# Designs tried in a protein design chat: VH-VL binders against Counting factor-associated protein A (cfaA). Part 6

Target 1, 212 residues: Counting factor-associated protein A (cfaA), of Dictyostelium discoideum (Social amoeba) (q54z64)
Amino acid sequence: QFISIQKYDFSGNCKNSSDSASSFEASSESAAICMQNDLLSGIVTNEGVCLIFNEVPTTFIISTKGDYIVRSIYDINDNNCQGGIIENKAIEIDECFVECADDYHGSTYLFSTETSLNYPSNTFMEISYNGECDGQWKTSFNYLQYYIVNKCNVAHEIETHTFSVGCNSTSSWVSEYAGEVCTVEPTVTTSYPIVDNCGDLDNSNFIDYCNI

## First folded at step 23 (VH-VL)

Design s1 (from r1 with light chain L97T)
Fold by ESMFold2, fold request of step 24:
Structure s1 (fold): chain C 212 residues (1-212), chain A 124 residues (1-124), chain B 112 residues (1-112)
Amino acid sequence: as target 1 above (212 residues)
Amino acid sequence: QVQLVESGGGVVRPGRSLRLSCAASGFTFSSYGINWVRQAPGKGLEWVAIISYDGSYTYYRDSVKGRFTISRDDSKNTLYLQMNSLRTEDTAVYYCARGYSTIFHLRYKGMDVWGLGTTVTVSS
Amino acid sequence: DIVMTQSPLSLSVTPGEPASISCRSSQSLKYDWGYRYLDWYLQKPGHSPQLLIYLGSNRASGVPDRFSGSGSGTEYTLKISRVEAEDVGVYYCMQATQTPYTFGQGTKLEIK
């Protein structure tokens, strides 16, 4: 099985936090809204794979009965998740929730499990893998991260910058915008080649896929 | 061996021009973004400019915008910095450095390859 | 422009002892999904800069594991668990979240 983490346009309200360090509220379908049209980006990962989630090295596994996902948090310098787990957190499956940055800003997530590999169309994806570099990423896949093309994302903790992602058969690009919305004129755009096999760049451990 | 080698530095008077070159070898030059970074005598590092892998996008620090032009010739595996209207404050060692700037974390490795630098001295 | 401020600007360390260098940014370097585009570079005397740490905590190829990076938001730290003679030089942090990319002013490490 696979774990899917979807990030949606922020729709919550973090104003009522009584804790200056955290304003996280318990998420449910009725409290936070994860509408499909609001999907911005996501991660699909195998169980036990080390990745960065919310700034720290993390693994995710599905509970023995399949009722929830366990997030294991590692030391900031444990980039391979080889040291001891410093904290475990249980995550509700198929429940939309908000992780707050401040009273009016945060991220909206949905965690789910899948028996087969699924990801949306109209995306740019980068896929992490281990093993021999044979270009068959679905057999050596660790996790993948995708962005819905031409969707406006918040770049920083506070909405001072936004960005959008695009791609075609040869390139991907990121356009950054100065304000809370992606305007017609970006402040910066830069581009990258599509890496469609692991030999395209020295020391690459990833493959790109423009799924238009 | 992955290498970057700068050339074209020298001593010039204010108001004159120089063209720096950065020759790349040992990697697929056309697949990488490349930066110019400079270091004035006795001072720290200062980023100057970047060009995207395909040359479509270029960015500069404000103090050189309009005077410096970064470009690339992938058929020669060479990066260029055309420096016009040189000023005494442009005096520095100039390095080329390979690296993407990106939100795509799997691709990002910082500026992982640096040249040896070429010295530009602007003085009367 | 994002201003990067390093502390201390110089330090002298006995071989085998730890060292710690801090870097503060004028705004958060935390990016989408929590990635931190903060790098550390070492310039040894008479040499070009070399990458030590990227994305806040990832060691570049060939960098000894006595070097580690940590931090988030606006505050970042480079630590050397056991300083060796080869570690002498000037250390720079750099942010790569926005152009112009900016370096800290440098921290000179010397052996006592």
Scores: ipSAE 0.732, ipTM 0.869, lowest interface PAE 1.2, mean pLDDT 85
Fold by ESMFold2, fold request of step 24:
Structure s1 (fold): chain C 212 residues (1-212), chain A 124 residues (1-124), chain B 112 residues (1-112)
Amino acid sequence: as target 1 above (212 residues)
Amino acid sequence: QVQLVESGGGVVRPGRSLRLSCAASGFTFSSYGINWVRQAPGKGLEWVAIISYDGSYTYYRDSVKGRFTISRDDSKNTLYLQMNSLRTEDTAVYYCARGYSTIFHLRYKGMDVWGLGTTVTVSS
Amino acid sequence: DIVMTQSPLSLSVTPGEPASISCRSSQSLKYDWGYRYLDWYLQKPGHSPQLLIYLGSNRASGVPDRFSGSGSGTEYTLKISRVEAEDVGVYYCMQATQTPYTFGQGTKLEIK
């Protein structure tokens, strides 16, 4: 099974919350609260894969009965999650979580599990994989991260900068904006080639995919 | 072997022009953004300019904007910095450095390859 | 522009002892999904800069594991667990979240 983490546009208020998101009781209404807003980006990961979540090395596993997810948190310098677990958190499946940066800024996340690998269309994604350099990333898949094309994302949780992502068959690009909304001309646009980066000395293979 | 080599530095008077070159080898030059970074004598590092992998986007620090032009010729695996209207404050060692900002963390490796530097001296 | 401020600007350390260099940014460098586009460079005497740490805590290829980076938001730290003679030079932090990219002033590390 796979773990899906979807990041939605923030529309809440974080009064009396200056740190990480609080847990709620799981329910379909909880998921519906997140889904009232635009899906902006997400991660799909196998169990036990080391990745960065909320600034720290993290692994996710699905409970034995499949009714919740365990987030294990590692030391900030443990980039391979090879050290000891510092903290475990139980995450309710299909529950809307909020992570607050200050009273009026934050991010909302929805955790779910899936039996097959799914990801939205109209995305640019980068896929982390191991194994041979043959372009068959699904056989050695670790996780993928995707951005919905042409959606406005907050770049810094407290700052007034935003960005949007675009792609075509040969390139991807990021457009940055000075304001909290992507409605004015971008201040900077940067482009990148669509690549399959394999054989890197750190054994960190990745492939780009423009899924339009 | 991945390598960047700068050339074209020298001594010039204020108001003159100079063109720096940065020759790349051992990697696919056309797949990378490249920066110019400078270091005045006895001072720290200062970012100057960047050009995207395909040359479509260029950005400069304010103090050189309108005077310096970054460009690339992928057929020659060479980066250029055309420096016009030089001032004494432009005196520095100039480095080219491979890498660029991105939100795509899997491709981001900082400025992982630097040249040896070429010295520009602007004096009366 | 994002201003990067390093402390201390100079550091003398006995070989085998730890060292710590801090870097503060004028605004948060925490980016989307919690990635931190903060890098550390070492410029050894007479050499060009070399990358040590990227994304706040990732060691560049060939960098010994005695080097580690940490921090979040506006405050970042480079640590050397046991300083060796070859570690002498000037250390710079740099933000790569937006242009113009900006470096700290540098921290000179000496053996003594």
Scores: ipSAE 0.675, ipTM 0.856, lowest interface PAE 1.4, mean pLDDT 85
Fold by ESMFold2, fold request of step 24:
Structure s1 (fold): chain C 212 residues (1-212), chain A 124 residues (1-124), chain B 112 residues (1-112)
Amino acid sequence: as target 1 above (212 residues)
Amino acid sequence: QVQLVESGGGVVRPGRSLRLSCAASGFTFSSYGINWVRQAPGKGLEWVAIISYDGSYTYYRDSVKGRFTISRDDSKNTLYLQMNSLRTEDTAVYYCARGYSTIFHLRYKGMDVWGLGTTVTVSS
Amino acid sequence: DIVMTQSPLSLSVTPGEPASISCRSSQSLKYDWGYRYLDWYLQKPGHSPQLLIYLGSNRASGVPDRFSGSGSGTEYTLKISRVEAEDVGVYYCMQATQTPYTFGQGTKLEIK
């Protein structure tokens, strides 16, 4: 099984929200609320894989009954998730979760489980894999992170800076905008090669994929 | 061995030009963005310019914009900084440094390789 | 431009003791999904800068475990758990969230 985390454009209100005293994370809305807004980006991961989520090293596992996801949080310097769990949070499957930065800014997420690897078209993604590249990187898949091409993302936790992602068969690029929306002309664009063989870059265990 | 080596520094009068070179070896130069960073005598580090892996995008700090041009020749694995209309405040050690600006965290490793530096002195 | 302010600007440390250097940015350095584009560099006397920490807390290849980075938003810290003689030099934080990239003023670490 895979865990899918979809990040949607935020249009809601975080006013009057507060963290629960529970060790489990709770959603306040159905999946349909998230899907009213644009899907911007996402992660698809195997269980128990160490990745960064919301600033800190994290693993996700599906509960034994399959009715929620457990997020385990590790020390900020524990980049391989081996130094012991600091906190566990329960995340409700197929519910819209809001993570607030302040009263009017935040991110909305939909956590789900999938029996097969699934990701949207019209994306640029980077795929993390295990170990050394032996020409069969797909058997070593850890997680992938994707961005919907040409969607406007908030760059910083406060929305004075935004970005969009594009790609083609040879390159990916990021365009930055000064402002809360990606309008008119980017202030900066830079580009990167598509890495289609593991280890093409020094100390790299990832593959790029432009799925358009 | 991954290496960057700068050359072309020297002593020049204000208003003159210099071209710095940065020779790369031991890695796929054409796959990386490269920066110029400078350090005035007794002062801290100051970013100067960046060029994307394919040369399509270049950016400069304001104080050098219009006077300096960053470029690359991938057939020679060499980065250049053409420095025109030099001023006394351009006096510094100039480093080339490998690295991107990117949100793609699997690719981002900071400026992980630095050259030895080449000294530019602008004095009248 | 994002202004990076380091504190302290100079630090004298007895070998074996911890050291802590802070870096404050004029705006948040966190990007989408919580990645922090804040790096730390060390310039040893007579040498080029070398990367220590990237993305706020990731140690660069070959950097000893006694170096650690932490922080979020606008406040970041580099810690050295036990200072050694080879740690002498000037430490710089740098933001890479947007051009122009900007460094802090530097923190000179001395043994004694």
Scores: ipSAE 0.714, ipTM 0.866, lowest interface PAE 1.3, mean pLDDT 85
Fold by OpenDDE, last read:
Structure s1 (fold): chain C 212 residues (1-212), chain A 124 residues (1-124), chain B 112 residues (1-112)
Amino acid sequence: as target 1 above (212 residues)
Amino acid sequence: QVQLVESGGGVVRPGRSLRLSCAASGFTFSSYGINWVRQAPGKGLEWVAIISYDGSYTYYRDSVKGRFTISRDDSKNTLYLQMNSLRTEDTAVYYCARGYSTIFHLRYKGMDVWGLGTTVTVSS
Amino acid sequence: DIVMTQSPLSLSVTPGEPASISCRSSQSLKYDWGYRYLDWYLQKPGHSPQLLIYLGSNRASGVPDRFSGSGSGTEYTLKISRVEAEDVGVYYCMQATQTPYTFGQGTKLEIK
């Protein structure tokens, strides 16, 4: 099984900047709170894979009964998740979390499990490998992260910084905007080559896939 | 084996021009974005400019906009910095450094390769 | 522009003792999905800068494990668990969240 984390846009009442509340709050309502907005990006990961989530090294494992996800949080400096577990958190299947960037905008995260590898179309994907990178990414990948192409993302805790991702057969790019929306001229755009093979970049253990 | 080597530094009067070069070896130059970073005598580091892997995008610090031009020739594995209308405050050691800034965390490795630097002195 | 402020600007450390350098940003460096585009560089006397830490807490290749980076939001820290003579130099934090990339003032580390 795979663990899927979907990040959605969010516009609504958020906590004031003066609030010291946690960055992630579970929604008391159903998954519909997340899915009512545009999908922006997501992660599909195998169980036990070490990845950064909310600034900390984290692994996700499906419970023995398959009824919830266990998030194991490691020390902030334990980038390989090799040390002791600092905290375990239970995440309900199809649970929605809200993360506010400002008083009116933020993101939501939907956690789910999948029996087969699923990812949306019109995406740019980075596919990570653990250990040997053999190019058989659909069967041997560690985790993948995708961005919906041309969607406007807000950088967390940066109210006036947005970005969008695009790609084609040869390149990917990130356009950054000095505003709350991605409708003005980008302040900065940067292009990157599509990494087709492992090791194309110095000791790279990932490949890119532009799914357009 | 992976290295960058700057050249072209020298002494020049204000208002004059100078072109710096950065020769890359030991890696696929055409796959990387490259930065220029400078350091005035006895001062800290200051980012100057960046160019994308294919040269399609370039960006500069405000103080050099309109005066400096970053470019690259992948056939020669060389990065350039054309500096026009030089000012005394442009006096510095100029480093080229490999690396992107990006939200693609798997790709980002910081400025992991630096040259030895080339000295530019602007004085009357 | 994002302003990076380091503290202290200089410190003298006895070999074998720990050291800590702070870096404060004028705005949060927390980016998408929680990645922190904050780097640490070391410039040894008479040498070019070299990368120590990237993305807040990842050690660059060849960097000893006595170096560690941590932090979130606007506060970041570089720690050296046991300072050695070879650690002498000027340390810089740098934000790579947005252009222009900006460095801290630098922290000069000397051996007592």
Scores: ipSAE 0.854, ipTM 0.933, lowest interface PAE 0.6, mean pLDDT 92

Design s1 (from r1 with light chain L97T)
Fold by ESMFold2, last read:
Structure s1 (fold): chain C 212 residues (1-212), chain A 124 residues (1-124), chain B 112 residues (1-112)
Amino acid sequence: as target 1 above (212 residues)
Amino acid sequence: QVQLVESGGGVVRPGRSLRLSCAASGFTFSSYGINWVRQAPGKGLEWVAIISYDGSYTYYRDSVKGRFTISRDDSKNTLYLQMNSLRTEDTAVYYCARGYSTIFHLRYKGMDVWGLGTTVTVSS
Amino acid sequence: DIVMTQSPLSLSVTPGEPASISCRSSQSLKYDWGYRYLDWYLQKPGHSPQLLIYLGSNRASGVPDRFSGSGSGTEYTLKISRVEAEDVGVYYCMQATQTPYTFGQGTKLEIK
């Protein structure tokens, strides 16, 4: 069992929320919208894997009945999620929601569960794994993060600064833009090799994959 | 043993040129972006320039743009900084440092390897 | 340019006592998915800088667990739970979200 977290173009309206909660249910006319062509990036993770989500160490597990996901939040210094859980949040499966940063800014997410490992095509991916350096990462996979190639993403939570990701068989790159959309010449582009960075003593293995 | 070693520092007069070198060993040089960082006497650290792993992209702080050129020769595992039209405010210890900024957090380790530095003094 | 401001600029600490260094950025360093591209470096007297903390809270290889980093948005903190004599030097924060990369002005830590 796997948990899929998909991030979409920001949609919805955070203006009338007085609750400090990051999530709220949508109505039919003003609902947050998670259309597949609006997908920007995502994470696929095993249950109980410690990762950073929204700035803090987090684990995700599927509820006993399988009807929701439990997000467990740990102390910001608990990089391995070894300490006590400071907060649990229930997340509805297959329901599009907005996590607000302010009245006009936020992130739009869709959480789902999967019985087999799935990830979209036309992506650049980095996969976290442990164990042997034999190229068979699926047996020791922790989580993966992907970006849809050539999609425009917001770089900073509440600032109009965007980026896109590209890749080919030998390299990946990130292009940054000063504006709200990624249609003009980028202000900065940085490139990286496609690698399999296999472990040292701390087991920080990862592998790159340009899935196009 | 992962190592960076700078050389080419010295005393020069304003308006002159100098070329710094940074020799790399113990890692695959062609797989990493490399920075130059400087430190004026008694002052803090100041980023100068970066070059991407394949040399395709270079960026500079504004005060050196047009005067300094970062380059790399992967066949010699060597990074260079060509410094033209030197000014007294360029007086500093110059470090090379391995690393690059990226949204790809799995590969990001900050500037994890630094050289010992080479001293440039610009004075009349 | 993102301006990084450290506080205090100097610390004098008795061995075994805790220390805390703050770093403020002129704009949020929170990047996509909540990753924070904020690093901490230590420059010991007569030495080149060395990485202590990256991505806000990750300890670099070989760094003792008495060092910890925290913070979000525009405010970040480096803590040393029990200062030792080998911890003397100048501490710098640095943002790596965009060029030019920028350092704080430094915090000098002294024993006593």
Scores: ipSAE 0.701, ipTM 0.861, lowest interface PAE 1.3, mean pLDDT 85
Fold by ESMFold2, last read:
Structure s1 (fold): chain C 212 residues (1-212), chain A 124 residues (1-124), chain B 112 residues (1-112)
Amino acid sequence: as target 1 above (212 residues)
Amino acid sequence: QVQLVESGGGVVRPGRSLRLSCAASGFTFSSYGINWVRQAPGKGLEWVAIISYDGSYTYYRDSVKGRFTISRDDSKNTLYLQMNSLRTEDTAVYYCARGYSTIFHLRYKGMDVWGLGTTVTVSS
Amino acid sequence: DIVMTQSPLSLSVTPGEPASISCRSSQSLKYDWGYRYLDWYLQKPGHSPQLLIYLGSNRASGVPDRFSGSGSGTEYTLKISRVEAEDVGVYYCMQATQTPYTFGQGTKLEIK
């Protein structure tokens, strides 16, 4: 099984919510909406893989009965999740929720589980993998992160800075905007090659994929 | 052996021009963004400019915009900085540094390779 | 432009003792999904800068584990758990969330 983490346009109301930047607690009082048209980006990960989530090293596993996900939080300097677990949190599967930065800003997430590897079309993806440089990442990947192309993302939770991601068969790019929406000419655009970075020297393999 | 080597520094009078070169070896130059960073005598580091891997996008700090031009020749694995209308305050050691400008965290490694530096002195 | 402010600007440390350098940004460096585009560099005497820490807390290849980065938002810290003679030099933080990329003014670390 795989764990899918989807990030949507912020739609909830964080007014009178307290310090929740690190909290994954579900709340029915904070109405959140996870509509497919509002999907911006996501992560698909295998269980027990160490990745950064919400600023801290984290692993996710599916509960024994399969009815919730356990997030294990590690020390901020434990980039390989090899130290002790600092905290465990339970996450409701298929329940849309908001993680607030302040009264009017936050991130909207949906966690789910899947029996086979799935990811949306019209995405730019980067895939973390281990093992051989044989192009068979689907059998050896750790996690993948994707962005829906041409969707407007908030760069910082509390600031009026946005960006969009695009790609084709040879390149990806990020366009940054000074405003709250991506409707004016970007202030900066930067491009990147589509690569398979399979380097033993750093032991950090990744592959790019423009899924158009 | 991954390395960057700058050249073309020297002593010039204000208002003149100079072209710096940065020769790359040991990595696929055409796959990386490259920066120029400078350091005035006795001062800290100051970012100058960046060029994307394919040369399609260039950005500059305001104090050099319109006077400096960053460019690359991938057939020679060489980065250039054309510096026109030089001013005394452009006096510095100039470094080239390999690094992406990106939000893609798997690709981002900061400026992980630096050159040795080349000295530019602008004086009468 | 994002202003990066380091403190202290100079630091004298007895070998084997810890050291801590702070870096403040004029606006948050947190980006999408919580990645922090804050790097630390060391320039040893007579040498070019070298990368120590990227994305707030990731050690670059070959950097000893006695170096660690932490922080979020606008406040970041570089710690050296046990200072050695080879750690002498000037330490810089840098933000890479938007152009122009900007460095702190530097912190000179010396052995006392």
Scores: ipSAE 0.675, ipTM 0.853, lowest interface PAE 1.4, mean pLDDT 85
Fold by OpenDDE, fold request of step 24:
Structure s1 (fold): chain C 212 residues (1-212), chain A 124 residues (1-124), chain B 112 residues (1-112)
Amino acid sequence: as target 1 above (212 residues)
Amino acid sequence: QVQLVESGGGVVRPGRSLRLSCAASGFTFSSYGINWVRQAPGKGLEWVAIISYDGSYTYYRDSVKGRFTISRDDSKNTLYLQMNSLRTEDTAVYYCARGYSTIFHLRYKGMDVWGLGTTVTVSS
Amino acid sequence: DIVMTQSPLSLSVTPGEPASISCRSSQSLKYDWGYRYLDWYLQKPGHSPQLLIYLGSNRASGVPDRFSGSGSGTEYTLKISRVEAEDVGVYYCMQATQTPYTFGQGTKLEIK
């Protein structure tokens, strides 16, 4: 079983909310609210994988009954999630929640569970694997992160920097913009090679997948 | 065994040109973005330019735009920095450094490989 | 451009004692899902810079565990739990969130 975290375009308001200007708090909204906005990116992960989630080392585990997800937050200095848990939060499955950066900016997430690994279409993906690049490395799925191609993402939390991701069979690229909108000419466009196999880069335990 | 080796430094007069080279070995050169970073005598580090793995993207600090050109020849595993209209302020040790900057965090490992540097002196 | 400000600019430490260097950015270095593109480099006397920490808290290969990076948003810290003679040099933070990449002024670490 996998945990799916979808990041949607933010259209909420954090003003006077309990989690305003907090990277560690979340406010719940209906799933319908999340889905009214564009899906921008997401993560599909095994349980217990140490991820950076809004700057905080975090693990996610599905409850015993499977009715919610437990988010365990670790110390910011515990990058490998090896120390003690600072806080546990229950996240309702198929419910939308917001983490606020300030009164007017935040991130919208939708959590769900999947029985099989899903590779969303029209995306660029990085797929992480555990262990060494031996003959069976493909059986060691860790997590994947994907971006919907040509969607406008916020690079910085206050929308002073935006970006879009594209890819083809040989390369991926990131177009960066100086404003809140990705409709103008990008200030920077950076290209990257597609990593086809484990170990293509030094000590790399990941591959890229352009699913268009 | 992964290494970068700079060359081409020297003493030149203002307004002259100089071409630096950076030879890569021990890794797949064509898969990496490469940077030039310089350090004036007794000063700190200053990023100069970057080129993407395929050369399709280049970016420069403002002070060298229009004067410097970063390029690469993957068949020779070599990075170049063509420096035209040199100024006294360009005097520095020039390092080439391997590394990506990207939202793709699995790819990012900082500037993990540096050359020994080559010295450029611009003086009248 | 993002401005990086280090403090202190110089530090004298007794061997075996801890050291701490701060780095402040003019804007948050948090990028998208939350990775912090802040690196720490050390330049030993007469040598090229070497990577110590990347993405705020990841130790580069071969770097002793007495080095650690922490921080978030605009505030970052490099800590050395037990300073050794070989740690002498100039430490730089660098942001890699956007070009141009920018370094701090550098912090010179000396042994008392």
Scores: ipSAE 0.857, ipTM 0.936, lowest interface PAE 0.6, mean pLDDT 92
Fold by OpenDDE, last read:
Order: sequence, then structure tokens, then C-alpha cells
Structure s1 (fold): chain C 212 residues (1-212), chain A 124 residues (1-124), chain B 112 residues (1-112)
Amino acid sequence: as target 1 above (212 residues)
Amino acid sequence: QVQLVESGGGVVRPGRSLRLSCAASGFTFSSYGINWVRQAPGKGLEWVAIISYDGSYTYYRDSVKGRFTISRDDSKNTLYLQMNSLRTEDTAVYYCARGYSTIFHLRYKGMDVWGLGTTVTVSS
Amino acid sequence: DIVMTQSPLSLSVTPGEPASISCRSSQSLKYDWGYRYLDWYLQKPGHSPQLLIYLGSNRASGVPDRFSGSGSGTEYTLKISRVEAEDVGVYYCMQATQTPYTFGQGTKLEIK
């Protein structure tokens, strides 16, 4: 089974947490909404893969009954998830939720489980594989990260830096904007080739894929 | 053996022009973005410019905009930096460095290959 | 522009002892899902810079495991568990989260 993490345009309200004025939590008065048209990006991963999730090294596994996902949080400096687990949290499957950065900013997520690996349409993807560079490395799926093309993403939490991703059969590109919305002219655009990359790091290989 | 080799440095007076070259070998040059980074005598590193893999996009630090032009000739595996209207503060060792800057974290590997540098001295 | 501030600017270390260099950014280097585009470079005397760490904590090819990078938000650290004579040089942090890419002032490491 695979774990699908979808990131949507932020919807919801945030407030200071009861634990600390410097931390924020989603308001319980307003439920988060995850509309398909608001989908921005996502990750599809095997269980137990060490990922950066909202800046925190994290692994995800499906519960025994399959009714929720266990999020294991590691130390912020344990980027390889090799140390001890600091905290385990349960994530509801197919339930939209918000993680808050401050009173007015956050991220909206939806977790799902999939029995087969599907490549989302209208996306640019980086696909990570494990294994030796012996011609069979692409059979060992690790995880993929994708962006819906031409959607406006928040680069920084304060939303003063946004970006959009595009691609075709030979190239991908990122346009960055100095604003909260990608409606102004981009300040920076950079293009990249669609490539296969095997052997840069031991058992850390990847490909680019434009699915339009 | 992945390698970058800079050339074209020299001594020039303010207001003059100079063209630097960076010859690449040992890798698929046309697949990489390339940077120029400079270092004034006894000072730290300073990013100057970047060019995308296909040359479609170029970006510069503000202090060199309008004066410097980064370009590439993939048929020659060569990167260039045309420096016009040179100023004394442009005096530095100039390095070319391979590397992307991207949100695609699997691709990003920093500036992993550097040349030996070529010295540019702007002095009256 | 993002300002990168290193500390200390110089340190002298006895061989075999650990070393730590801090790098502070004027704004968070977290990008989107949370990857941090912070690199560490070493320039040995009379040589070109070389990459040590990228994306905050990934060790570049050929870099000994005694080097490690950590940090988040605006605070980052390069650690050397056991300093060796060959580690002498100037260390730079660099943010690549947006152009212009900016370096710290550099930290000169010497051996006692």
C-alpha cells in the first residue's frame, strides 16, 4: 500500500494554541475544506520512508486496521530519521485537516491510502527510487512528489513569496513571484531538463516526469 | 573526471571590458545550470550570476545588472561571462560552479563542482 | 536580499576536538514542503571552494562523516566531530532559497 499526501490551498482559521502563545492550532469552529480544484501538490510514498513534512523529519505508516495513519515525528535535526521517535500522531484518513504556521497562515492536507501507484494528471513529478544502478533501479519505487501545473504555491509561510510549476516533454520550469498571489509578473523563472538520475547518491536515484 | 576550467582573467582599467570563459568536461554540460561566483582579495564568496541549462533564463546580482552578461555555448561546452563597464569593486577571483537552485529537492545538489578560478583585476 | 550571518568568524581548535559553526538567515529558509536550501562550503588555503553540505544536512560526495549539518528556520549549524589538520580553511554557509544567492561572511578555522 501507498500513502498519499495531498496539499491544498490553505483553507481554515488558526489561533494561538492553549499550550503556548508562540504555537498555533486550527480553529475548531471551522472545518477545513479540501476541494479538488484547490489541490496544489502532493506526495505518494511507501510506508516508513523518511520525508520532510512541514519542515519536520517524519515517517508515515498505516495502522494495523488501516483506519488511520501513524505519523512519527523525529528531531528537527534528525533529517534521516535515524534517532528516536519524539512523538507519534494519528492522522485521519480521507479527512481534511490544517496545520497552522501563525494566526493567518497554514497548510491544508488530506491523507489517503492507495493499493496501486497512480501518477496524477496535469502534474510535474520527481520520482525517487531505491536500488543499484544496474538497469533495474526504476522498479524499486520509494516515493514521488508532484505539483499541479500552473497552480500558485506558497514558497514561504508568510506568503510573500509564491511560485508555480510548469512542464513539457523536455523541460520543467518554476516561476517565482514576490507576492501572495501568482497574478503579477514573475520575478524569477528557471527551467530544468527532464532527466533520469541514477548514482548520485547510494541508492538515491530519481527521474522527472511531466504528466500532461 | 568532472571538471570546470576558467580563463580570460587579466588586468584592466575601470570602464573596460573583459570576457571570461569556463570550459566544462567530464559531464553533460547542456543538462546543468551554471553559476559565476567571485571572491575579492581577502574577502568572502559572492554569487554573481546563473544561467539555466538551456540558456533561456539568466539572473544576476543587482550590482552587475546591465554590465555583465552570462551565456553558454553547449556545442563547445563553454560558459561565458561578458563583463562591461568594469569597476574596481569587480576585482576578484571568478569561479564557475555547477549547480541548480530549485524547489525540486531531489535534483538539488548544491554547487558541487567548482573551477580553479580566474583572476580579474580592475585598477587605474 | 537574504542576509546570512555566521558565528564565530574565526576559531582555533585542537586536533581531535569538535568544532561548531553557526549560520543565521534574515528570513526562514524553509521552502514549501519544508526543505531547507542551505549549503555549507569549505575553502582550503590556496584552493577553490568545495561543497560540504547541501539542503541543510546532506553530506556531499566524498565528505567525511565527521561533518554534519543541522538546523531549521533561520538557524543552522555545521559541526565537525573531530577536527583534523586538513579541515583548516574558511567555511561558508549559503542560502539558495531565492536569488540572489547569498553567503555568510565566512568562518576561518585554524589548528592550535
Scores: ipSAE 0.853, ipTM 0.935, lowest interface PAE 0.6, mean pLDDT 93

